# VH-VL binders against q9nrl2r1430to1533: the designs that were tried, part 158

Target 1, 104 residues: q9nrl2r1430to1533
Amino acid sequence: GGVHELSAFEQLVVELVRHDDSWPFLKLVSKIQVPDYYDIIKKPIALNIIREKVNKCEYKLASEFIDDIELMFSNCFEYNPRNTSEAKAGTRLQAFFHIQAQKL
Below, E stands for the ipSAE of ESMFold2; O stands for the ipSAE of OpenDDE; V2 stands for 0.75 times the mean of E and O plus 0.25 times the DockQ between their complexes.

## First folded at step 11 (VH-VL)

Design H83 (framework fv_iluzanebart; at its last look DockQ between E and O 0.75; V2 from the best seeds 0.00; counts 0 for: pae E 4.1 > 2)
Fold by OpenDDE, look of step 12:
Parts: C-alpha cells; sequence; structure tokens
Structure H83 (fold): chain C 104 residues (1-104), chain A 124 residues (1-124), chain B 107 residues (1-107)
C-alpha cells in the first residue's frame, strides 16, 4: 500500500511538472520578483517541495498529498487575480490534477 | 549521496572562450537552485549567479551581469559557467553550489553542497 | 547589495581555546545567515545555517548565534583541524553576499 501510494504520488508529480501549465508552480515565488508575496501567502509550497516530500516519504496518506497540491493552487488563486496568466495556468493544471488524482 | 562534480582545471589565454561544468547527482537536479562562486587567488568568495535547472530561471550578481553566462542542461544534470572572451583577471577558482530549503517552512535557505572547484588560469 | 563585514581579519588562538568570530550585515538579514569553513585547496564547508543551526556532521564545538545584523560563530575549544578561514554569508536578499573572511590561525 505505502509503496504503491508513493509510486503513484511520484508519477503524479512528474505529470504535473511536465504539464505546460506548471510554470507558476515549479518552484517557490521569488521574494525579489514578488516582494509582497510572503506577506500574503503564509504557507508557501511548490511542486519541487512536494516532490521532495514524496521522495522523503512524508506523505503517509493520499489526503495529505492532495492537501498540499490543493494548497499550492489555493495560494495561486489567493495571490493572483483571475485574469492573470498564473491564475489561468493554475486553473488548467488544477483541472488536470483533479482528473489524475482519481487514481489515488 | 548528493554530489557536485566539476570539470577539470583550465589553462587559457586572454580572448579565448571557456565553458566549465558542474554535474549534480544523488538528488533531483531540476528542483534545486545551483550557483557559481568565484574565488580569486588569495581572496574571498563571491557569488556570481544562480540558476534553477527546472526552468532555467537565472539570476546574476550585478558584478557578473554580462560578464559570464550561466546555463544548465537538466537532461544530464549539469550546470555551466562560460565566458565568451577570457581576461587575465578571470583567473580564479570557481565553485558550484547547491541551494537547499527547509522542507517544513517551505523557504529557500542555504547552500549545502559544493563542487570541488575548477581552477581557471588565464595568462598570455 | 547587503555588505557583510567580518571581524577580526585574523584571529590567533591556541589549541583548546575559545574562538569568537563576528559577522555584521549592513542591513537586517533576519536569520538567513550561514557560516562556512574553508581550508587551503578545498571547497567551503557549511558549518551553520539559519544563524544557529549546525549542519549535519558538524561538531558540537561549533555554534552560531545572532539575528538581524549581528552574528557570531563560536568554536568552544579549538582543535588542530579548525585552523582555517571562516566566511559568513547572507541569503536573505540577492545578490547573496559573503563576508571577507576571518582567518583563524595558531597563536
Amino acid sequence: as target 1 above (104 residues)
Amino acid sequence: EVQLVQSGAEVKKPGESLKISCKGSGYTFDDYWIGWVRQMPGKGLEWMGIIYPGDSDTWYSPSFQGQVTISADKSISTAYLQWSSLKASDTAMYFCARHTYDFESGYYEYFDYWGQGTLVTVSS
Amino acid sequence: EIVMTQSPATLSVSPGERATLSCRASQSVSSYLAWFQQKPGQAPRLLIYDASTRATGIPARFSGSGSGTEFTLTISSLQPEDFAVYYCQQYDNWPYTFGQGTKVDIK
């Protein structure tokens, strides 16, 4: 169970990273580029961090993994207006994630 | 085990081009910033720039902006530092180093692993 | 850029004695401060990160303290292998910057 879940998480992260709309989520937002980001977003997260957590077997439940992914999208939508490229990318990627997450 | 292995020492003449490399292993190369540090003979350490292999996002120190090019080939887990035209003043040891971050806080933090360094000697 | 200033430039200490190295930032870097040790012909080795957290494998005799603009690296009892150059480095703002280094040599 745990090994299969880990593999499933790994595969899903790979698919998310490879997605065309992953660019806002590959890494944490730069404080230099977005000075106020961390004043607004208190629980920053990105795909690279999530992947590392997967690699370190920090997710014992699928729900924990899903929560982090959803947090990632939530942060994006909290900070970025709906008409931004980031938000649009996030919307598409989240939809993709929701489909893929059904396998978990 | 995380390792950064750099290319060998270089002996060049002024005006020549050069590209040195830093290969990472033991971790997901795409997911960590990697930087270059210059150390001139008998001098201290200077950050030159950093690159995120995952998307090639690159930042240069103002002192090195336009003086060098930092790049990466994530397909072979390798970062590069290159000069189009070397100067004698480029003679130095060059280190690559990996960023890491606090997994709990989610913040980028410190440079934890370093390459062994590449000595570049430029003289006529 | 944030300027990091280390003092003293050279610190002469006898084996077994306490060594105290200072690092000052031109502006607050919070706790985003690392200490490195470098020996001749070698790459820098991470000693301390986040101002006070010892890196993996680093002996307990090394400790870091401080926040904001004033930082200290302490070697409680200097061992022969500790004679080297020590650098502080801030990673709060790009460009990341090093202090000029403190050389710890034998008295």
Scores: ipSAE 0.706, ipTM 0.908, lowest interface PAE 0.7, mean pLDDT 94
Fold by ESMFold2, look of step 12:
Structure H83 (fold): chain C 104 residues (1-104), chain A 124 residues (1-124), chain B 107 residues (1-107)
Amino acid sequence: as target 1 above (104 residues)
Amino acid sequence: EVQLVQSGAEVKKPGESLKISCKGSGYTFDDYWIGWVRQMPGKGLEWMGIIYPGDSDTWYSPSFQGQVTISADKSISTAYLQWSSLKASDTAMYFCARHTYDFESGYYEYFDYWGQGTLVTVSS
Amino acid sequence: EIVMTQSPATLSVSPGERATLSCRASQSVSSYLAWFQQKPGQAPRLLIYDASTRATGIPARFSGSGSGTEFTLTISSLQPEDFAVYYCQQYDNWPYTFGQGTKVDIK
């Protein structure tokens, strides 16, 4: 996209990281803590990875950035049952993201 | 450019405490695992532990659990390795290292960036 | 923990010759294997990650191969700066572990 899109992506990632419900998404799920995660989730992603991709200018289109954020939530809902703290946090953060993404 | 700069060499006596540091620059310090590797004189490399500064998630290798403390202060982009009571067998070179991401493979737990090393000598 | 065993302990070769270093894991580490070079008084330098991918700036004479439990680092046409100790490291499971090293020495 352009320099204004890259600045907007960075600002949105910062706001997601600062949100109270970001805790399940800050870093890649650890194989140490969750040994079977990577048997189930084939396209892992987290806010730290997305921030690095923004910093390295890896997103050419806003849709690519949005797709990674949505993949992050989709992975959470696929791995975690709906009544878990992780899935509930994901639902709230995704709602926040949808509001903020309208600004892109 | 990513850099890890460690504190200087230390000469200590058994029983003394010590805290050595590793300062990261050129990247978002909070977002990357950083860890400590020991190399005893004339020997190979051993992982001691790793920490994620963003949430302080910390893992120790079993032989180092309870023997050292790994911590980080993200406000100054610095990781620490600390002994409460040094032993002569702690004489070694200590390296810090930061992991990196491979966007193509999706596998992210290898370490590419290394500090210069801190020599710790413990002798009576 | 996963034991990494390197062979030989010392490899004596002439400049311009090929060196082949072996690394064996006590259980499968898939492709989560890195190779490092370490020269005296220096930090380790990453050569290869993901078993076969050269790190940025590493000369093409370094190549890695293998998966599962058996891995190889090959140095085609050794240069004077390649005489060093080489370590493999698995990063499949915690604790991450190094092999004991292979010293590549001038014949």
Scores: ipSAE 0.283, ipTM 0.801, lowest interface PAE 4.1, mean pLDDT 90
Fold by ESMFold2-Fast, scan of step 11:
Structure H83 (fold): chain C 104 residues (1-104), chain A 124 residues (1-124), chain B 107 residues (1-107)
Amino acid sequence: as target 1 above (104 residues)
Amino acid sequence: EVQLVQSGAEVKKPGESLKISCKGSGYTFDDYWIGWVRQMPGKGLEWMGIIYPGDSDTWYSPSFQGQVTISADKSISTAYLQWSSLKASDTAMYFCARHTYDFESGYYEYFDYWGQGTLVTVSS
Amino acid sequence: EIVMTQSPATLSVSPGERATLSCRASQSVSSYLAWFQQKPGQAPRLLIYDASTRATGIPARFSGSGSGTEFTLTISSLQPEDFAVYYCQQYDNWPYTFGQGTKVDIK
């Protein structure tokens, strides 16, 4: 058939998932391993949730997609102290995201 | 449509090795936990363990830690359950299942899709 | 580990009757409780999750209630296809655990 073209959101999520610093963000934080996480974080999200929303065409505007990615980073920085491996990975991945998101 | 397709029935002797499979389709395989459940003949359901294919994070139920190996090959959207040395007590139906989540809340909550099961019979 | 206990072990009912199944957790599981239906030779089918939310495609005659340690599954007007084994399962803590099952059979 024809040429299959990935959407801009799909391409960006794939790039984020493949990034070395994506490990804190691939899936939701486990309440079993981190019992107080959901006491502090009221709108949990992760890359797998965002990718499913992209696949189901739930983002009508680029701003909605960007808001979910930024919420993910905001949650990371709210929960994790600045000098943790999670916060450091989040800082680097967020910088990468900001460069890629300029295309949206 | 989401589907989990398991490998066919196995008849083995004690001491033999075995690896059974669960192939996912209709969704992004890397983004959902896959779990393995045992059902011994005439008995109820028991969680064996779960794996997240995207990063290979694997949790075993204490009764199954060291008894089986759970793995996944995300390049072919397939999860595996493996025994190095089967026992007669491993005779059971084995199911795989996929986790789900609420998009609005972002919580993982329950296992919604199930494979058809793989019957494993181990006898001398 | 959290132990899930179901009662009765067997429930005999006639078509059209109401069936009520109980599930008790050895410690609080909040609302992280699911109900599954299993027919002979088949995989389990999700009926209810989050104690009371009906899964997609599940008939309205199935309802769940409860929180903490005491949970109930109700089938308001039992149909011939509802004769099966029903399992509760907690997902509040690891390992996830099932009850032993309640068999619903015909009188």
Scores: ipSAE 0.642, ipTM 0.880, lowest interface PAE 1.3, mean pLDDT 90
ESMFold2 (binder alone), look of step 12: mean pLDDT 89; pTM 0.908

Design H84 (framework fv_iluzanebart)
Fold by ESMFold2-Fast, scan of step 11:
Structure H84 (fold): chain C 104 residues (1-104), chain A 124 residues (1-124), chain B 107 residues (1-107)
Amino acid sequence: as target 1 above (104 residues)
Amino acid sequence: EVQLVQSGAEVKKPGESLKISCKGSGYTFDDYWIAWVRQMPGKGLEWMGIIYPGDSDTYYSPSFQGQVTISADKSISTAYLQWSSLKASDTAMYFCARHTYDFESGYYEYFDYWGQGTLVTVSS
Amino acid sequence: EIVMTQSPATLSVSPGERATLSCRASQSVSSYLAWFQQKPGQAPRLLIYDASTRATGIPARFSGSGSGTEFTLTISSLQPEDFAVYYCQQYDNWPYTFGQGTKVDIK
């Protein structure tokens, strides 16, 4: 509730990065590969950006960290149809995140 | 402090293989693209290709596709540029550079830090 | 491919004077343009990105402006250490492209 837990955020990001379903989320979507992505998604984010924010102590509250992770999943489901490998990976990784986030 | 340190100058003959390196420090190496840039003597800069060390995703400029191999070893925070068989036309200064993200404008890359360069001379 | 053209090819300016360098794109690159400085025997150094945002640690005398196809780099009071070649680079469309460079000589 109002206390920044830097070590816990670092640990959780490492666990997300190592997860088999993290591949759509490791880095920002390339405009070279997906030119229309940034026409649709106005607040892009990825695990590498979130990790940098953690390292720079930019999250003051656990809720701010959780909001950025949830934005990442929301962007995935907005851009990718439900039956895509990206959306399926996002669904599984989000469920894993919700279990781990109970520790925050 | 962010730094990219490249391997030393090389003098080679046509047909020889070569692998040069670029070591990152002062940041999370796995989380930033590394680009390779060629500068021929007296000429401007040419984009060769980029690699994301975290997953080894790699893009080559069309002019360099099949001419070189770009790779990275996360365990030692090092990216590599490799030739199987050098040509005299490969004589140039080679730079590595870290690509970063434009968080305000969306996902666009620019070069924020550069290595000191590796001079490669190929002559008979 | 987007062609970047810089002018002038060479510019000689007295210390303390203002220098203005131009960069033109063959088609719109919005504001996805960077400026680099390269001193003799050294690697390029990022000065400006997003057309007008000064990179960390870059002196306030360097400023960038423009959008679309026409861009400028201004050095408000040239110092002896500003002797260098300056390159513009677009990152709006693949492949990314550099200008040919403007050489700045300080008298």
Scores: ipSAE 0.494, ipTM 0.799, lowest interface PAE 2.0, mean pLDDT 88

Design H85 (framework fv_iluzanebart; at its last look DockQ between E and O 0.54; V2 from the best seeds 0.00; counts 0 for: pae E 2.8 > 2)
Fold by ESMFold2-Fast, scan of step 11:
Structure H85 (fold): chain C 104 residues (1-104), chain A 124 residues (1-124), chain B 107 residues (1-107)
Amino acid sequence: as target 1 above (104 residues)
Amino acid sequence: EVQLVQSGAEVKKPGESLKISCKGSGYTFDDYWIGWVRQMPGKGLEWMGIIYPGDSDTYYSPSFQGQVTISADKSISTAYLQWSSLKASDTAMYFCARHTFDFESGYYEYFDYWGQGTLVTVSS
Amino acid sequence: EIVMTQSPATLSVSPGERATLSCRASQSVSSYLAWFQQKPGQAPRLLIYDASTRATGIPARFSGSGSGTEFTLTISSLQPEDFAVYYCQQYDNWPYTFGQGTKVDIK
């Protein structure tokens, strides 16, 4: 009956998901709501996909995990103008990620 | 083992309210969309709508907009389908299903796991 | 909304014979097309996704092909347990839509 020790990647993803600024990143951007997103963004990704990849042990190197998180932020800044709530949330969450990633 | 378990069969009268459930287990419930599908007696499958439990983002098929309410309670890994006032034409089997995606491309969504179905009979 | 049309409505086949089921989309759905099997009293079972990829645990006798607007499900040597209704479903555009189904009956 003990608690399982989470991987460092899982712990970091859980912290990102719980952050107030995670809302633009929880799931893939919907084609229903944002039809032109996939015309602009060629490698879509979100926290739910990253969590699944962690759970399936698909990240062999910390750099692979970090690259996927950075891709997620890069997509946000590419699609969303700087003054949008999405871009502002992304800026704050990315700063939080950089601080937490120092533990990796 | 991924499972979706639905609530039991219901027999109701026109005008009554009803809320049926779909409980997920064996995966991170908050990370996958849940869809609801109607199958009228002797007929094919119709998609009603989808919900993302992590933030309650919901999309309805145009033919079901305003006819039903889809909701989820992530604290108990359960999605719901609700009618405020049932009609005889709501008599059907209702299925919930989990949407998945291609992890590498993050692009393709399809129904990979299904609940066993909830039979709803509405008659006077 | 994208309309999915399946043919034939009913297919009568003897065990061991090949069954070929067609599905047409009113607009291109690229390869975002799935096939489901449904037996009486049961939930649909995913057979094929991305037009041609078999889902985990699905026997090799099931194969899918096609892209754009024309899709085919083939059962190379029909087994007794394969008598069921088969549905195609597109997931390229919202709302996602099913075909009306093809019933595979024993002859």
Scores: ipSAE 0.609, ipTM 0.856, lowest interface PAE 1.3, mean pLDDT 89
Fold by ESMFold2, look of step 12:
Structure H85 (fold): chain C 104 residues (1-104), chain A 124 residues (1-124), chain B 107 residues (1-107)
Amino acid sequence: as target 1 above (104 residues)
Amino acid sequence: EVQLVQSGAEVKKPGESLKISCKGSGYTFDDYWIGWVRQMPGKGLEWMGIIYPGDSDTYYSPSFQGQVTISADKSISTAYLQWSSLKASDTAMYFCARHTFDFESGYYEYFDYWGQGTLVTVSS
Amino acid sequence: EIVMTQSPATLSVSPGERATLSCRASQSVSSYLAWFQQKPGQAPRLLIYDASTRATGIPARFSGSGSGTEFTLTISSLQPEDFAVYYCQQYDNWPYTFGQGTKVDIK
């Protein structure tokens, strides 16, 4: 809700994108590289899409924004075994997200 | 307003190098795939490759793999298509295009914004 | 790669009449199919994406249908500005591929 919440969402997304562990989440997973991904993950989401939704004011509530971010991490953990570089990056970025989200 | 502005027409000789550009404005350049499409004289359209400027992830169509280099400089919001050694058969119109998201129909990665084209003529 | 085949190669139609353009994919592309219009000396213009969704600003006389391997672009009541070349393009699998085009000419 409102202008302050929208600027907070934008700031949070910028911080997530800048984080060293953002690399698995910048854009949708490549069907070329990972052919079966979309057979398993039915609600794909990525940081570039979330940023576009913030820019277009598609989030009416903070919970909707948080749900998309958490969906992004949930997809990562659903597809990737916990010992993978992707899952480890997801764990660290999610922890960072929780710290930054306290400012909302 | 989203715009893709390409560099001007080129007249070159076989064996010369060339780098043409596509500058994006009115959006977050890093967040969108940019692709290159070739149209040979009197022919249809063919995808050459795509790049994600945010991390430089790049895919080439098989017939263009090793024939061109696609790159981006996100600090100046510009994508490039380059040849190290032009051939007469490289004579064509080259378009850049940006993908988009459609929240109404879901998240589809389709290309909806196009540059004006760069005519490259390679002749002896 | 997925081969997109358009038919007919040329379609001669009078203004005000209906034009129907066909596009076939060599394998299923689900609904990941776009239609483009191109006039001489111009960049392609997106008409339809997701097989049937009109792009912003595209007149209602353009409609798309189909899924899987068979797709149709229909132009109801052709206008003088609609005489152009039309391309279908799949974006289900890389490399993305265009059909060879259908030229819509004045009869």
Scores: ipSAE 0.499, ipTM 0.860, lowest interface PAE 2.3, mean pLDDT 91
Fold by OpenDDE, look of step 13:
Structure H85 (fold): chain C 104 residues (1-104), chain A 124 residues (1-124), chain B 107 residues (1-107)
Amino acid sequence: as target 1 above (104 residues)
Amino acid sequence: EVQLVQSGAEVKKPGESLKISCKGSGYTFDDYWIGWVRQMPGKGLEWMGIIYPGDSDTYYSPSFQGQVTISADKSISTAYLQWSSLKASDTAMYFCARHTFDFESGYYEYFDYWGQGTLVTVSS
Amino acid sequence: EIVMTQSPATLSVSPGERATLSCRASQSVSSYLAWFQQKPGQAPRLLIYDASTRATGIPARFSGSGSGTEFTLTISSLQPEDFAVYYCQQYDNWPYTFGQGTKVDIK
């Protein structure tokens, strides 16, 4: 938790978090609200976790960071039907991510 | 260094309102749940509720539902616990605590950092 | 809610001796069980999480064991600074609940 210059990863995470469609991804799904979530999703991940990894310099390659973001979206689409608000938000946010990721 | 710093001791009368605070530093405040714990004089610990500052998602313990309000202002990395009308029975030490995430289990789990506590005394 | 019951209420132990504290859950909490130490005028300090994992900086003399409904905190050789109140807490289901505490004092 130290102060450091924002890397490209940090900046992108900030942009993702601030996006209107980030609400399904800000934190891990609560098993209280979705009891069967972790029976289905075996590699849960969320933006807060990804940001923590960035802050800890756990990503040495852009591909590693991208893989985690894609996993986050993959989990969403695996669990949520296409017509759900979560899936729709995920679709839009992923499109945004793909555009921004080109800058990495 | 992760720190949770709480507001100072309060001396109030029944019927008065109160809002105490817990300021986090040394980490990304938005990304970790913050909880409040009550400890009445000479008694044990009681979870009151938790809040996720990132989106203000909040869970209350049934015993405290409707009795207090938990909120957060992520712009200043601060969580709050407030009463609209204090009772003598609200006299207690109140702690805030950060919840951490276990990457293996996939759950928000144990409470790794605590504030120093805020003593609230309510008496006529 | 899940009720956590600790025993004994008070444990008197001499310095250098082993202390064994028990915590029982009214229903299974798997391994989602933490132990805290609290000294007078201080905030609780995390000792053990996930039933048996020591938190960072916690001396090796502290150990946790158990799963499901029965848990144990063991202090292998009590040090002067270990006299305090110890709480167990489940975080398997909300609301998270504490045991009523065990006071470890000097015999």
Scores: ipSAE 0.704, ipTM 0.904, lowest interface PAE 0.7, mean pLDDT 94
ESMFold2 (binder alone), look of step 12: mean pLDDT 90; pTM 0.909
OpenDDE, look of step 12: ipSAE 0.581; ipTM 0.885
ESMFold2, look of step 13: ipSAE 0.441; ipTM 0.845
ESMFold2 (binder alone), look of step 13: mean pLDDT 90; pTM 0.907

Design H86 (framework fv_iluzanebart)
Fold by ESMFold2-Fast, scan of step 11:
Structure H86 (fold): chain C 104 residues (1-104), chain A 123 residues (1-123), chain B 107 residues (1-107)
Amino acid sequence: as target 1 above (104 residues)
Amino acid sequence: EVQLVQSGAEVKKPGESLKISCKGSGYTFDDYWIGWVRQMPGKGLEWMGIIYPGDSDTYYSPSFQGQVTISADKSISTAYLQWSSLKASDTAMYFCARHTYDFSGYYEYFDYWGQGTLVTVSS
Amino acid sequence: EIVMTQSPATLSVSPGERATLSCRASQSVSSYLAWFQQKPGQAPRLLIYDASTRATGIPARFSGSGSGTEFTLTISSLQPEDFAVYYCQQYDNWPYTFGQGTKVDIK
C-alpha cells in the first residue's frame, strides 16, 4: 500500500469510531468486566488497535486492513448472543463498514 | 513523540478542593488508557484508577473509590484527578501514565509517564 | 487484590557485580508482569514487560524471567546509573498492583 491507501484506511477508521454503534469496538473488551472473554476469543482486536496499526503503516494491502475489521465483527458475533445490544450494534456497524469499504 | 505533561505543584489546606491535570501529545489521545498513580513521601507506588478517554470508561482501585474523581476532556487531550475535600494524608507525588499493548494485544502495560505533580496538604 | 512482595528490601551491590531482585505474586499473574526503575525525583521508567521482554532502549544487562507467581529481575553488570529503586507490577487483574520496591544501593 501507498500513502493514499493508508490515508483511506485512517479516514475509514475515523468514520467507524464516530459511528453511534462503535461503542462495543472502541477498545479491547475489558477483562475487569468480562473475565471469560479471553478464554473464548483467541485473536482479540478493537478499533484503537487497528488505528494504531494504520498509523504505524503496518497494513501493506487493503485486504489485511479489511481482514482485521472483519475479525473484530467475527469476535463480536462469536462471543455475544444475537439478541444482545453488542451483537445488534455489530450488525449495524458491519453493514456501514461494507458500504464504506467499497471506496477502498 | 509521545509526551504526558502534568500540572505544577500544589500547596493546599485540609478541606480544600483540587483538580490536577495530565496533557497528552504526540498520539491519538482517545485511543489509550490513562492511569493515575500515587506515591506518598518515602513510599512505593499505588494505582488509583484508569480512564479510557474515548468513552470515559473508568475503573478505580478499591482503596481510592469514592476518594477521588478521574475524568478526561478529549477536546484538549487532558486527563484529570480531582478531590472534593483534601486531607493531610493526600500529601503525595501523583503520576499519570499511558498504556501500550503487549505482545498478545489483549493486555496493556503502562510505558509513558508524566513528570509527576507534588501535592502538599498541611494546616 | 493480588499482593506483590519484593525481596530484598535493600540490595547493596558494587559496580560491575550482578544484582538479582525477586518479586512474588499472591496468586498467578501468568506472564503479565512489568519491572520499573525509579531514581530520586523522577517518574518510573519501564524496563521489562510480559515478564521477560525488554522495553525499547533498555540495555541488554537488564533481563527478566519467571511466570506464574515468582519473577526475577537481573542486572548482569551493574553500572553507576543503575542505583535506583526497582518495582514489579502485575497487570493480569484489576486493580493493578505494585510491589513495595527494592532499593539497589552502593556498598
Scores: ipSAE 0.592, ipTM 0.872, lowest interface PAE 1.5, mean pLDDT 90

